# VH-VL binders against q9y8t7, part 31

Target 1, 261 residues: q9y8t7
Amino acid sequence: MRDSFLQKAIASAKDRTSLLEEIAGNCSPKPGRPSLSSSIREWVYRVGGAVIAEYKRCSPSAGAISTLDPVSYVQATRDASAAYSVLTEPNWFCGSIELIPYFARYKPVLAKDFIVSETQIRIAACMGASAALLIMEALTPRELQELAAAASRYGVEVLVETPDASHAVEASRLAPGSIIGVNSRDLKTLRVDYEAMLREVSKAREQLPGEVILVAESGIDSPDKALKAFKAGAQAILVGTAFMKNPQLREKILAELLQIP
Key: E = the ipSAE of ESMFold2; O = the ipSAE of OpenDDE; V2 = 0.75 times the mean of E and O plus 0.25 times the DockQ between their complexes.

## First folded at step 5 (VH-VL; framework fv_zagotenemab)

Design z5
Fold by ESMFold2-Fast, scan of step 5:
Structure z5 (fold): chain C 261 residues (1-261), chain A 122 residues (1-122), chain B 112 residues (1-112)
Amino acid sequence: as target 1 above (261 residues)
Amino acid sequence: EVQLVQSGAEVKKPGESLKISCKGSGYSFTSYWIEWVRQMPGKGLEWMGEIDPSDSYTKYEKNFKGQVTISADKSISTAYLQWSSLKASDTAMYYCARGSEYDWLTGPFDYWGQGTLVTVSS
Amino acid sequence: EIVLTQSPGTLSLSPGERATLSCRSSQSLVHDDSNTYLHWYQQKPGQAPRLLIYKVSNRDSGIPDRFSGSGSGTDFTLTISRLEPEDFAVYYCMQGTHYPLTFGGGTKVEIK
C-alpha cells in the first residue's frame, strides 16, 4: 500500500527529532512569549477578526511559493497581522526553526510543522514560539492529549487542526483550552474545499463553547472569502500563499472588517 | 502502456441496479486517484467524484452523493460506479479517468477510459 | 462552486486558420502551492476526451506544438495556431484547484 503525503511527513518528523535534539540540545523555553489567543481576542475586539499570516517558502507541489525574504514579509504584513505562522518543516515547506526568533520580535509565532514529539514543541518554545500546530488527522486521541499536555508544561498554546466540525468538537474535549482550526484543504489531494470549510466552521461554532477560538485555514485568497469565513464563525483566518503573492491583500482584509461592525 | 478499460454498454429499466467498471493497467493502480465523469446525450462533461484506490477514500460532487456509489478493488486494479435504483435521467456516457498522483497534487486527467454508455428507458 | 464560462460556444473555421478559445473562472484558480490547475481537453465525436494542456500552458505528451495555453488567475486561453482537419472537435477547460472539480461548457470548433 502506498503512503499518503501525510504519512511520509509524519515519518520524516519522527526521524527529525534526533536532529532537533542535536541542534538545540537542552534549551529552555524563552520567557516573555506573547499569547497567541490573547492577540487573536484583541484583534477580534478591535476590528472583528484576526489574521494569522503564514511565512511559507515552498510546498509539497512542485515549486517555490515566493522568494520574499522574512524582513520584507514582516514589513508588508506586520500592521495587519495578529500573529505569524512560521513553517519549521524543512523537506517539503523549506522551513527552519531558525526563522522563529525573527518573527517572534513582532508578533506571537505559531510553529507550523508535523508535530509528533514533545521535543518539537520544547524546541519551538526555546526559539520563541507562542503556539504549536497539532494536526488531528496525524495523531491518535491519546497522542493529541499527551502533546497538548506537554505544550502546557512549556507554556506553549496549541492550535489543533481538524477537517470538520465533529473532529473540532472532539479536539476541544481532548485538548481543553486549545485554539481549534478547520482546514479547507484535503490533506490527500491538497485541493481546497472552501464551501465545505464554511459549513463545518458554522457547525463547529454552534457546538463549541463560545470562548473557544475558531480558525479557518487554507483557501482564503480574497477579502470576500475572508469575510465569509469570519461570518461563518471563525475569529481568525490563517493565510499563506496569497499574502506571499499579494502583500496588499492583508490591508484589504482589514479594511473590509472595519467596514462591517 | 497506461490504459483504462471500461465495461460495455448497458440498457436498463428504471428501478434496476447497475455496476459498471474501470480497469487500470500499465501503472501502479493505487498511486493515482480514479475520476468519474458523466456526459449526458449532446451535453458537456460533469465531474461526479473520485476515489483513492489505496484506501477507498471517496469525494463526490454534491448532486451525485447518495445517487451513486464509487468503489474500488485494488487487488484487481478496478474501480466501480454503482446505482442501487436507476432513473431515466441517468442515461449518459460515463467515463473514468486517471487523476492526481498521491505524493503531489498533479491534477489533470491524463488517461481516459473509452466510456460506458448507460441507457435507462422503459 | 467554481463556474467556468467558455466562449464562444461555436467557432466555424477553415483548415489553416487560427482558433482562439476563452475560458473564464468565477474565482481565482491559483492554488496555495502557486500552481494554477486549469487544464484543457479535446473531445472528438464518439471518442473519450483527451488531455491537451495542463496547468495553463504545459502540453501533454504527444500534443502538437500548434496547441498552446495561456492565462492567469481567472482568464485563460487555448490557441490553435493553424487548424488541421483532425482538430475539429469540442474543447473543454477544467479546474482542479477547488472541490468540486468543474468543467466549462465547451467550445465547438467546426469546419466552415
Scores: ipSAE 0.316, ipTM 0.719, lowest interface PAE 4.2, mean pLDDT 88

Design z6
Fold by ESMFold2-Fast, scan of step 5:
Structure z6 (fold): chain C 261 residues (1-261), chain A 125 residues (1-125), chain B 112 residues (1-112)
Amino acid sequence: as target 1 above (261 residues)
Amino acid sequence: EVQLVQSGAEVKKPGESLKISCKGSGYSFTSYWIEWVRQMPGKGLEWMGEIDPSDSYTKYEKNFKGQVTISADKSISTAYLQWSSLKASDTAMYYCARSYPEFYTGSLYYGMDVWGQGTLVTVSS
Amino acid sequence: EIVLTQSPGTLSLSPGERATLSCRSSQSLVHDDSNTYLHWYQQKPGQAPRLLIYKVSNRDSGIPDRFSGSGSGTDFTLTISRLEPEDFAVYYCMQGTHYPLTFGGGTKVEIK
């Protein structure tokens, strides 16, 4: 008998909720937050695709990934990014809600965490986040619907992460107006399945209304992979590890992504 | 001791169904995944798919999805590989092996450290 | 699909000689957790494969120290410092970073 990584992460998030409520109190969402969806649509119109750049200091077994401070990371990535994905999960990703204000000065911020409570969404908005990640595999349909409704009350957009096209369609129905993500990373094994993700992105694009923004997640570490994801029907891609681990590779990939026709 | 024991050799005709087994002993069966690997006569190793016996979650290589079914019965520590309709091209040695995918800390490796002895399947007219 | 290319296809050597086997990946095998899930297996005629090296350079339990693995990213090497009679076999590399899991085509180490 064992617990999956996802189950451990969810349990931790539930424990953190009480502490967040005590520390943040009854804060109000920060006014003037830019829209994540509007930024993505603008980049798609202008250059054919959008990049959500992820700031991730560590991962579940690796320890520290990068020693770059947030300001230096923004300086390196700002001109090619439509938005920043900022990890707020502290135990496995070395995240912090305090990181949000730094990135929010420049671009819309997606708060990336195992979100299981309205409190997590509210506090992210208080710190300046424009959007919050909801992981469909971590939530029941009712929980997804309730958390999406809560986000709407706080003026927070939602990116629903899904494993395949059928779940993408269901997520769009349960959380209308949400951005839909298809994840190339298996949350149970943590292996990357890029080819499956491309097939599922293509299938989801055929089934979703044209106005629904589709995001391809994880496994994109080259211009060729980015191009294939956009051609499959994604309007945005989320890129993390490739930009964090190797400064030379990061600069090259980012520059080439910007120049994709 | 830790072992995986597979069912015996099979000789079948095209169109027949078949179910072969892989029984684990000497370890917690639900704590490891079972991998299935095919080796065509005189050829190399091909990964077919895997199963988590704790909840029967499966993953297949795309060319095997729909051609075979991987299943497990955790109450008897046994994994299965089955065909509804065999083809001559299914003639091969089939191995099961246990592995531990990363589930929590990432400190565990993905290597297949214990293998069954193999089940030879011959499909001929 | 990740393609693993092993070279040479066959190594003809005598006991006591050093064997160097190459495995090259079409894409990086570095996982987001910073581990590289590249493993080496040995298969003798009529036998199931046996795990030799896991995660590039770690010897499995009971594997003699004459076996060593090295490499990073896309370029990996299995070295047998001094061949013993029981080491003549086919060697496969395998990656577990990406789905589907894939094996190399194998390198046969045979007696000269």
Scores: ipSAE 0.418, ipTM 0.753, lowest interface PAE 3.4, mean pLDDT 86

## First folded at step 6 (VH-VL; framework fv_zagotenemab)

Design c1 (at its last look DockQ between E and O 0.71; V2 from the best seeds 0.00; counts 0 for: pae E 2.6 > 2)
Fold by OpenDDE, look of step 6:
Structure c1 (fold): chain C 261 residues (1-261), chain A 123 residues (1-123), chain B 112 residues (1-112)
Amino acid sequence: as target 1 above (261 residues)
Amino acid sequence: EVQLVQSGAEVKKPGESLKISCKGSGYSFTSYWIEWVRQMPGKGLEWMGEIDPDDSYTKYEKNFKGQVTISADKSISTAYLQWSSLKASDTAMYYCARGTYWDLSPKYAFDIWGQGTLVTVSS
Amino acid sequence: EIVLTQSPGTLSLSPGERATLSCRSSQSLVFDDSNTYLHWYQQKPGQAPRLLIYKVSNRDSGIPDRFSGSGSGTDFTLTISRLEPEDFAVYYCMQGYHYPLTFGGGTKVEIK
């Protein structure tokens, strides 16, 4: 059977993990990292929604999205973002774990990678990450539970990325206290289904406990789409490519949020 | 030669079931997606859905979801489109096409088309 | 869904003339890989569609150079520099960016 992108990414992550284990012994998680969930809740309280700004230089299609450097990105986004999502996967996203410390100076950082091992979470914590991404479709339920537990041991919050409301509910059970994300991107085809995401976010919000933070991931490239995501029930939106290409979008989204009576 | 060959024209009555086929040849069938497109008489093209023949993963347009079933048998390089109960409104030309996938050819376009299967549903 | 609006509905021209077809998208078709997945198809009477242009401006294999595509954002154009008798057909634009995949309504290029 032909390997899907996700399978390839997982395989790559496993290979990288073996290398990381060689240096893991020298790693000590940094204390006092800010909370991603707390930041999101603060923004929800203040303006009605939180924006997680994602720094992503490349995509799986092997193309560069933007050459915007981290410094310029932070300058443009710092006042309008609750947190940073940092791609650390090097092969498809041109990411690096070394980016985490810089962004962590300013906001809680979500380390985004194809996490398949505890070692990856530990290293992310050492670099200053506040949270780590777990992709539900990339993990068995047992693996998800184990990695979520590991994250807790290192004081790292977890964002579980899910494809729909049903999985969102399951994720919340498997990883209690985790932040739940619903992805608009079909991980098989890599196409975007924004409308489906909205429906699933709405469904998820109806089923999840009120204290569970729900994040709408990807597919947002306008203030209107952002507002619709919030109206659907998301407390936060994760925006990557659109921010990389148009930093001013963040301010526009914030402006719209502030106008909501 | 790379090609998709579809089954022949069908004449059916409302309420009848139907399964039409699309066979690929000249390429690795499991390396590309199969797309189904409807064209009603004198009308434009409508995307119905798609399937990955490798694992039979499917995606449907919302108006066709539950109305048709897309399937594939990779052992014989064939994709299928089927109805459990046809309606007169199902009268149309149905095309299968090869969808290019990112890992081989990132076109996200349909580069090879079947010749079409005309389905006529009338009482 | 993304709506693609093609204009004009019908274009009447003579062989040798230049044809300009428009496709307007209800939203940007730029993907996160910086590509724009807007494509053009040709359908002759009684035949299946044929891919002409992919990703705005790339000719598919075997497509004559008289066919060209251009555009960005939400406005796209298919140009036939000099119409040949075999070019009289219906042309469709399509986006492969968002689910559901969608086609334009088509432009019929007919002989004057």
Scores: ipSAE 0.739, ipTM 0.875, lowest interface PAE 0.6, mean pLDDT 93
Fold by ESMFold2, look of step 6:
Structure c1 (fold): chain C 261 residues (1-261), chain A 123 residues (1-123), chain B 112 residues (1-112)
Amino acid sequence: as target 1 above (261 residues)
Amino acid sequence: EVQLVQSGAEVKKPGESLKISCKGSGYSFTSYWIEWVRQMPGKGLEWMGEIDPDDSYTKYEKNFKGQVTISADKSISTAYLQWSSLKASDTAMYYCARGTYWDLSPKYAFDIWGQGTLVTVSS
Amino acid sequence: EIVLTQSPGTLSLSPGERATLSCRSSQSLVFDDSNTYLHWYQQKPGQAPRLLIYKVSNRDSGIPDRFSGSGSGTDFTLTISRLEPEDFAVYYCMQGYHYPLTFGGGTKVEIK
């Protein structure tokens, strides 16, 4: 018998939260944090879609990934990005909450971790995060509702990551006003199913109110895939190493998006 | 000795049901996934689907979904491939393989294969 | 769906010769974790496939050093530096990261 990656990540997050509570002190959320949803809507209005650029130094399957330092990364990406997704999970992604303040100087920050406690949300907001990730598959319906409510109290928006359209609709009911993500990555195998994700984004767009922001996550590694995700109904895409490492990818996506005067 | 041992060759008629087996030994059966691969006579390899034997979570290639059933019984370290009604076009060699993922090496590969089960379906 | 196209379909060579087998992908196999999960398998007549090379260029345990893999992006190569009699077989490439998992059509290496 063994635990899945998600089970291990949740257990680690609970341990980390206990330690963070001991050392974090009485920090308060930073005031004046920009809105992630407002930034996404601005980009959609002006250019037809939004890019959330992910900063990730490691992955569970690869370990250390060749990536830029934070300063170089921001310089390469800020003009094309509506927001940053910053990994704060230290064990498999080599992230840290200490990364948030730097990225937050430039764009709204989504704190990307395995969030199981409102303490994690409060601390991310103390560091300047505008939004926090909630993984629907990691939480009971009640836990999702409670964490979303806590995020609201701290002035933190929520991106709820879901595996398909039916879960996307459920997440919108459980956490009204949240940004909804459809993830191409299977959380058990960590493999990617881009074609299934496209179908589920399209289904979710048909079933959700137009004001709900949909984000397509993972597996978007070419301009063609980005454009298809937007055409399927996503307002934003989450792009990591593919976005940063390929200048032509950035330029092609921007050229197609910038057709709006 | 890490190995996958498959059930013996089958000769069937169209419309009959069939369940073939793949038994793992020499390793922790629930620590790896089981993959199923078809090879039609004289043809190449095609992935059919996979199962996590620990909780029976399955993934199918789209053309095999609904055509076969993949299952496992972890208490006897055995995975199964099953047809409710065979067709002549199901005549092929069927392999099971051990699938490795993010926390195992080599990653995302089929590192151990069963010997194969030949299924012949003819009128 | 990622299509892997192998060439040639058949390669007729003598023992001692160098074999070069090609696998071309319909899209880049540099995946979002910066790795390439492109693998090579050998299948001798009447036998199950065997893993030879994983992640483009890494030999599996017990595989002789005459087998090597290379490539990046969309183009990959398996090389057998000096063919031995037991190397006459069919070779398949496979990508293991995107659903559905896919194999190339195979290259048969046969004695001339």
Scores: ipSAE 0.490, ipTM 0.809, lowest interface PAE 2.6, mean pLDDT 89
ESMFold2 (binder alone), look of step 6: mean pLDDT 91; pTM 0.944

Design c2 (at its last look DockQ between E and O 0.72; V2 from the best seeds 0.00; counts 0 for: pae E 3.3 > 2)
Fold by OpenDDE, look of step 6:
Structure c2 (fold): chain C 261 residues (1-261), chain A 123 residues (1-123), chain B 112 residues (1-112)
Amino acid sequence: as target 1 above (261 residues)
Amino acid sequence: EVQLVQSGAEVKKPGESLKISCKGSGYSFTSYWIEWVRQMPGKGLEWMGEIDPDDSYTKYEKNFKGQVTISADKSISTAYLQWSSLKASDTAMYYCARGTYWDLSPEYAFDIWGQGTLVTVSS
Amino acid sequence: EIVLTQSPGTLSLSPGERATLSCRSSQSLVHDDSNTYLHWYQQKPGQAPRLLIYKVSNRDSGIPDRFSGSGSGTDFTLTISRLEPEDFAVYYCMQGYHYPLTFGGGTKVEIK
């Protein structure tokens, strides 16, 4: 059977994990990392929604997206972002775990990778990550539970990325206390379905406990789309390429949020 | 030669079931997706849905979801479009096409088309 | 969904003339990757569509150089520099990245 992107990414992650295990013995998670969930809640309280700014230099389909360096990115996004999402996957996204410490100086950092091992979570914690991404479609329920538990041991919050409301509910049960994300991107085709995401976010919000933070992931490239995501029930939105190409978009989103009575 | 060959024209009555086929040849059938497109008489093209023949993963346009079923049999390099109960409004030309994706070519275009299957539904 | 509006609906020209077809998107087709997945298809009477241009400006294999595509964001153009008799057909634009996939309404290029 032909391997999908997700399968290839997982395989790559497993290979990288083996290498990481060689150095894991020297890793000690840093204390005092800021909370991603707390930051999101603060922004929701202040302005009605939180923006997670994603630093992503490459994508599987397009290769290089932007040459914007981390310093310039932070300068452009810091004032209007609750947190940073940092791609650490090196092969498809041109990411690196070494980026985490820099961004962690300014905001809580979500380490985004294809996480398949506890070692990856531990190393992310050592680098200063506040949270780690778990992709539900990449993991068995048992693996998800185990990795979420591991994250907890290292003081790392978890964002579970899900494809729909049903999976969101399941994720919240498998990983209690986790942040739940709904992805607009179909991980099989890599196409985007923003409208479907909105519907699923709404459904998820109706079913999830009120204390569960819901994140709308990807597919947002305008203030209007951002507002619709918040109206649908998301407390936070994760914006990547749009910010890489147009960092000023965050200010526009914030401006719109502030106008909401 | 790379090609998609579709089954012949169909004349049906409302309420009848129908399954039309699209057979690929000249390429690795499981390496590309199959797209289905409807064209009503004198009208434009409408995307219905798609399938990955490798694992039968499907995606539908919302108006066609539940109205038709897209399937595939990779053992014979064939994709299918079927109705459980046809309506007069289903009268149209139906095309299958080969979709290209990231793993080979991230074009997301339909580069090969079947010749079409005309479906006529009338009482 | 993304709505693609093509204009004009019908274009009447003579062989040898230049044809310019427009496709406008209801929203930007540049999203969270660097590519723009706007494509052009040609459909002759009684035939299946065929791919002409993919990703705005790339000619598919076997497509003559008299066909060219351009545009960005929300506005796209298909140009036929000198119409040949075999070029009189209906042309469709399509976006292939956002679900649901959508086609324009088509432009019929007919002989004057």
Scores: ipSAE 0.738, ipTM 0.877, lowest interface PAE 0.6, mean pLDDT 93
Fold by ESMFold2, look of step 6:
Structure c2 (fold): chain C 261 residues (1-261), chain A 123 residues (1-123), chain B 112 residues (1-112)
Amino acid sequence: as target 1 above (261 residues)
Amino acid sequence: EVQLVQSGAEVKKPGESLKISCKGSGYSFTSYWIEWVRQMPGKGLEWMGEIDPDDSYTKYEKNFKGQVTISADKSISTAYLQWSSLKASDTAMYYCARGTYWDLSPEYAFDIWGQGTLVTVSS
Amino acid sequence: EIVLTQSPGTLSLSPGERATLSCRSSQSLVHDDSNTYLHWYQQKPGQAPRLLIYKVSNRDSGIPDRFSGSGSGTDFTLTISRLEPEDFAVYYCMQGYHYPLTFGGGTKVEIK
């Protein structure tokens, strides 16, 4: 019997949670954390769309990737970003919860990990995160509901990552008030299907109330792809490694996302 | 010794059903995805879809979805491509290939190919 | 859908000559792990395709070193430094990361 990447990541997250419960049990959520949803809505109002800039040091398919140090990354991206998505998963993404406080000085932070326990959410908030990722495909409906409720108790917003419009609608029902993501990456193959993601964002926009924030995730590595995601109905896009690796491309993506002439 | 062996050539009439096979040997069959590729007479290669033979999770190219069925029987290390009702336009060479390894470090190349199955659909 | 455009469609050369085959992608193929999943296959008449080059420039096991791949972003090249009689075939590029997986239209390398 083999385990999928998702199964391995979930098992690892459960192991990490046990240690975290032992060492961080006394911490309290950091006060004054800004709202991710409010930042996204402000950017949408001002410029027609919002960018969540991801900070990722490794990928599961190749390990280490070329990336800027946190200081250089913030310098390059802060003026065009509504928020930061900070990988905290250590084994495949080379992330750490210790990265959160630095990014949180500048923008709302989405703690991006395989979240399976409320301890992970509380500790992310202790470090200054404004929101936490919940992966719908990693959780039962009951677990999603319970974790979303726990996040609310800690003053942490939730982005629920979903594979399609049907799951986006279900996620909105199970976790009311959450931000909903549609991901272009197939979690079994790790390949991307950008065109399917656009179709599913459009379908989700039609079926969800207008106040629900939709985020298009993964595979957005060009100005054209960013524009198409916004036109399909996303209020925000999550932009990662391509955003970080190519200064010229980064500048072009930011200009298009902000609708700068 | 690693190989994919496909079933033999088929001559069929429009409207008939067909199921062709691709048997893997010399490697752990459930550790790799199986890809299906069509080559119409005198034409290039077209990706049709793929299957994870461990749990039968399947992805199709959009124009083949609903036109063919990709399946696998891991107990005999065999993948299948099937039509419920063949058309003359289905006349082509069909290849299976070993594709994505299920592990986290895939190359995404098709490194082993079957010999192909020629399907001819005519009266 | 990513379109791979190969040129020329046909390349007529003699044994011993250098062959240069082009593959252009409608969009960048750079992955966030610094890899580019652009591959080259050879198909001889009556045979199945054979993997030559994976991830732009890596020769598959047993592929002669006269075959080399290069390129980045959207522009990729397969070079055969000195054509041998067995190298006259059709060559395809493929991108294997973005759904749907796509092949180029092929370049036929033929004698004269």
Scores: ipSAE 0.377, ipTM 0.745, lowest interface PAE 3.3, mean pLDDT 87
ESMFold2 (binder alone), look of step 6: mean pLDDT 91; pTM 0.939

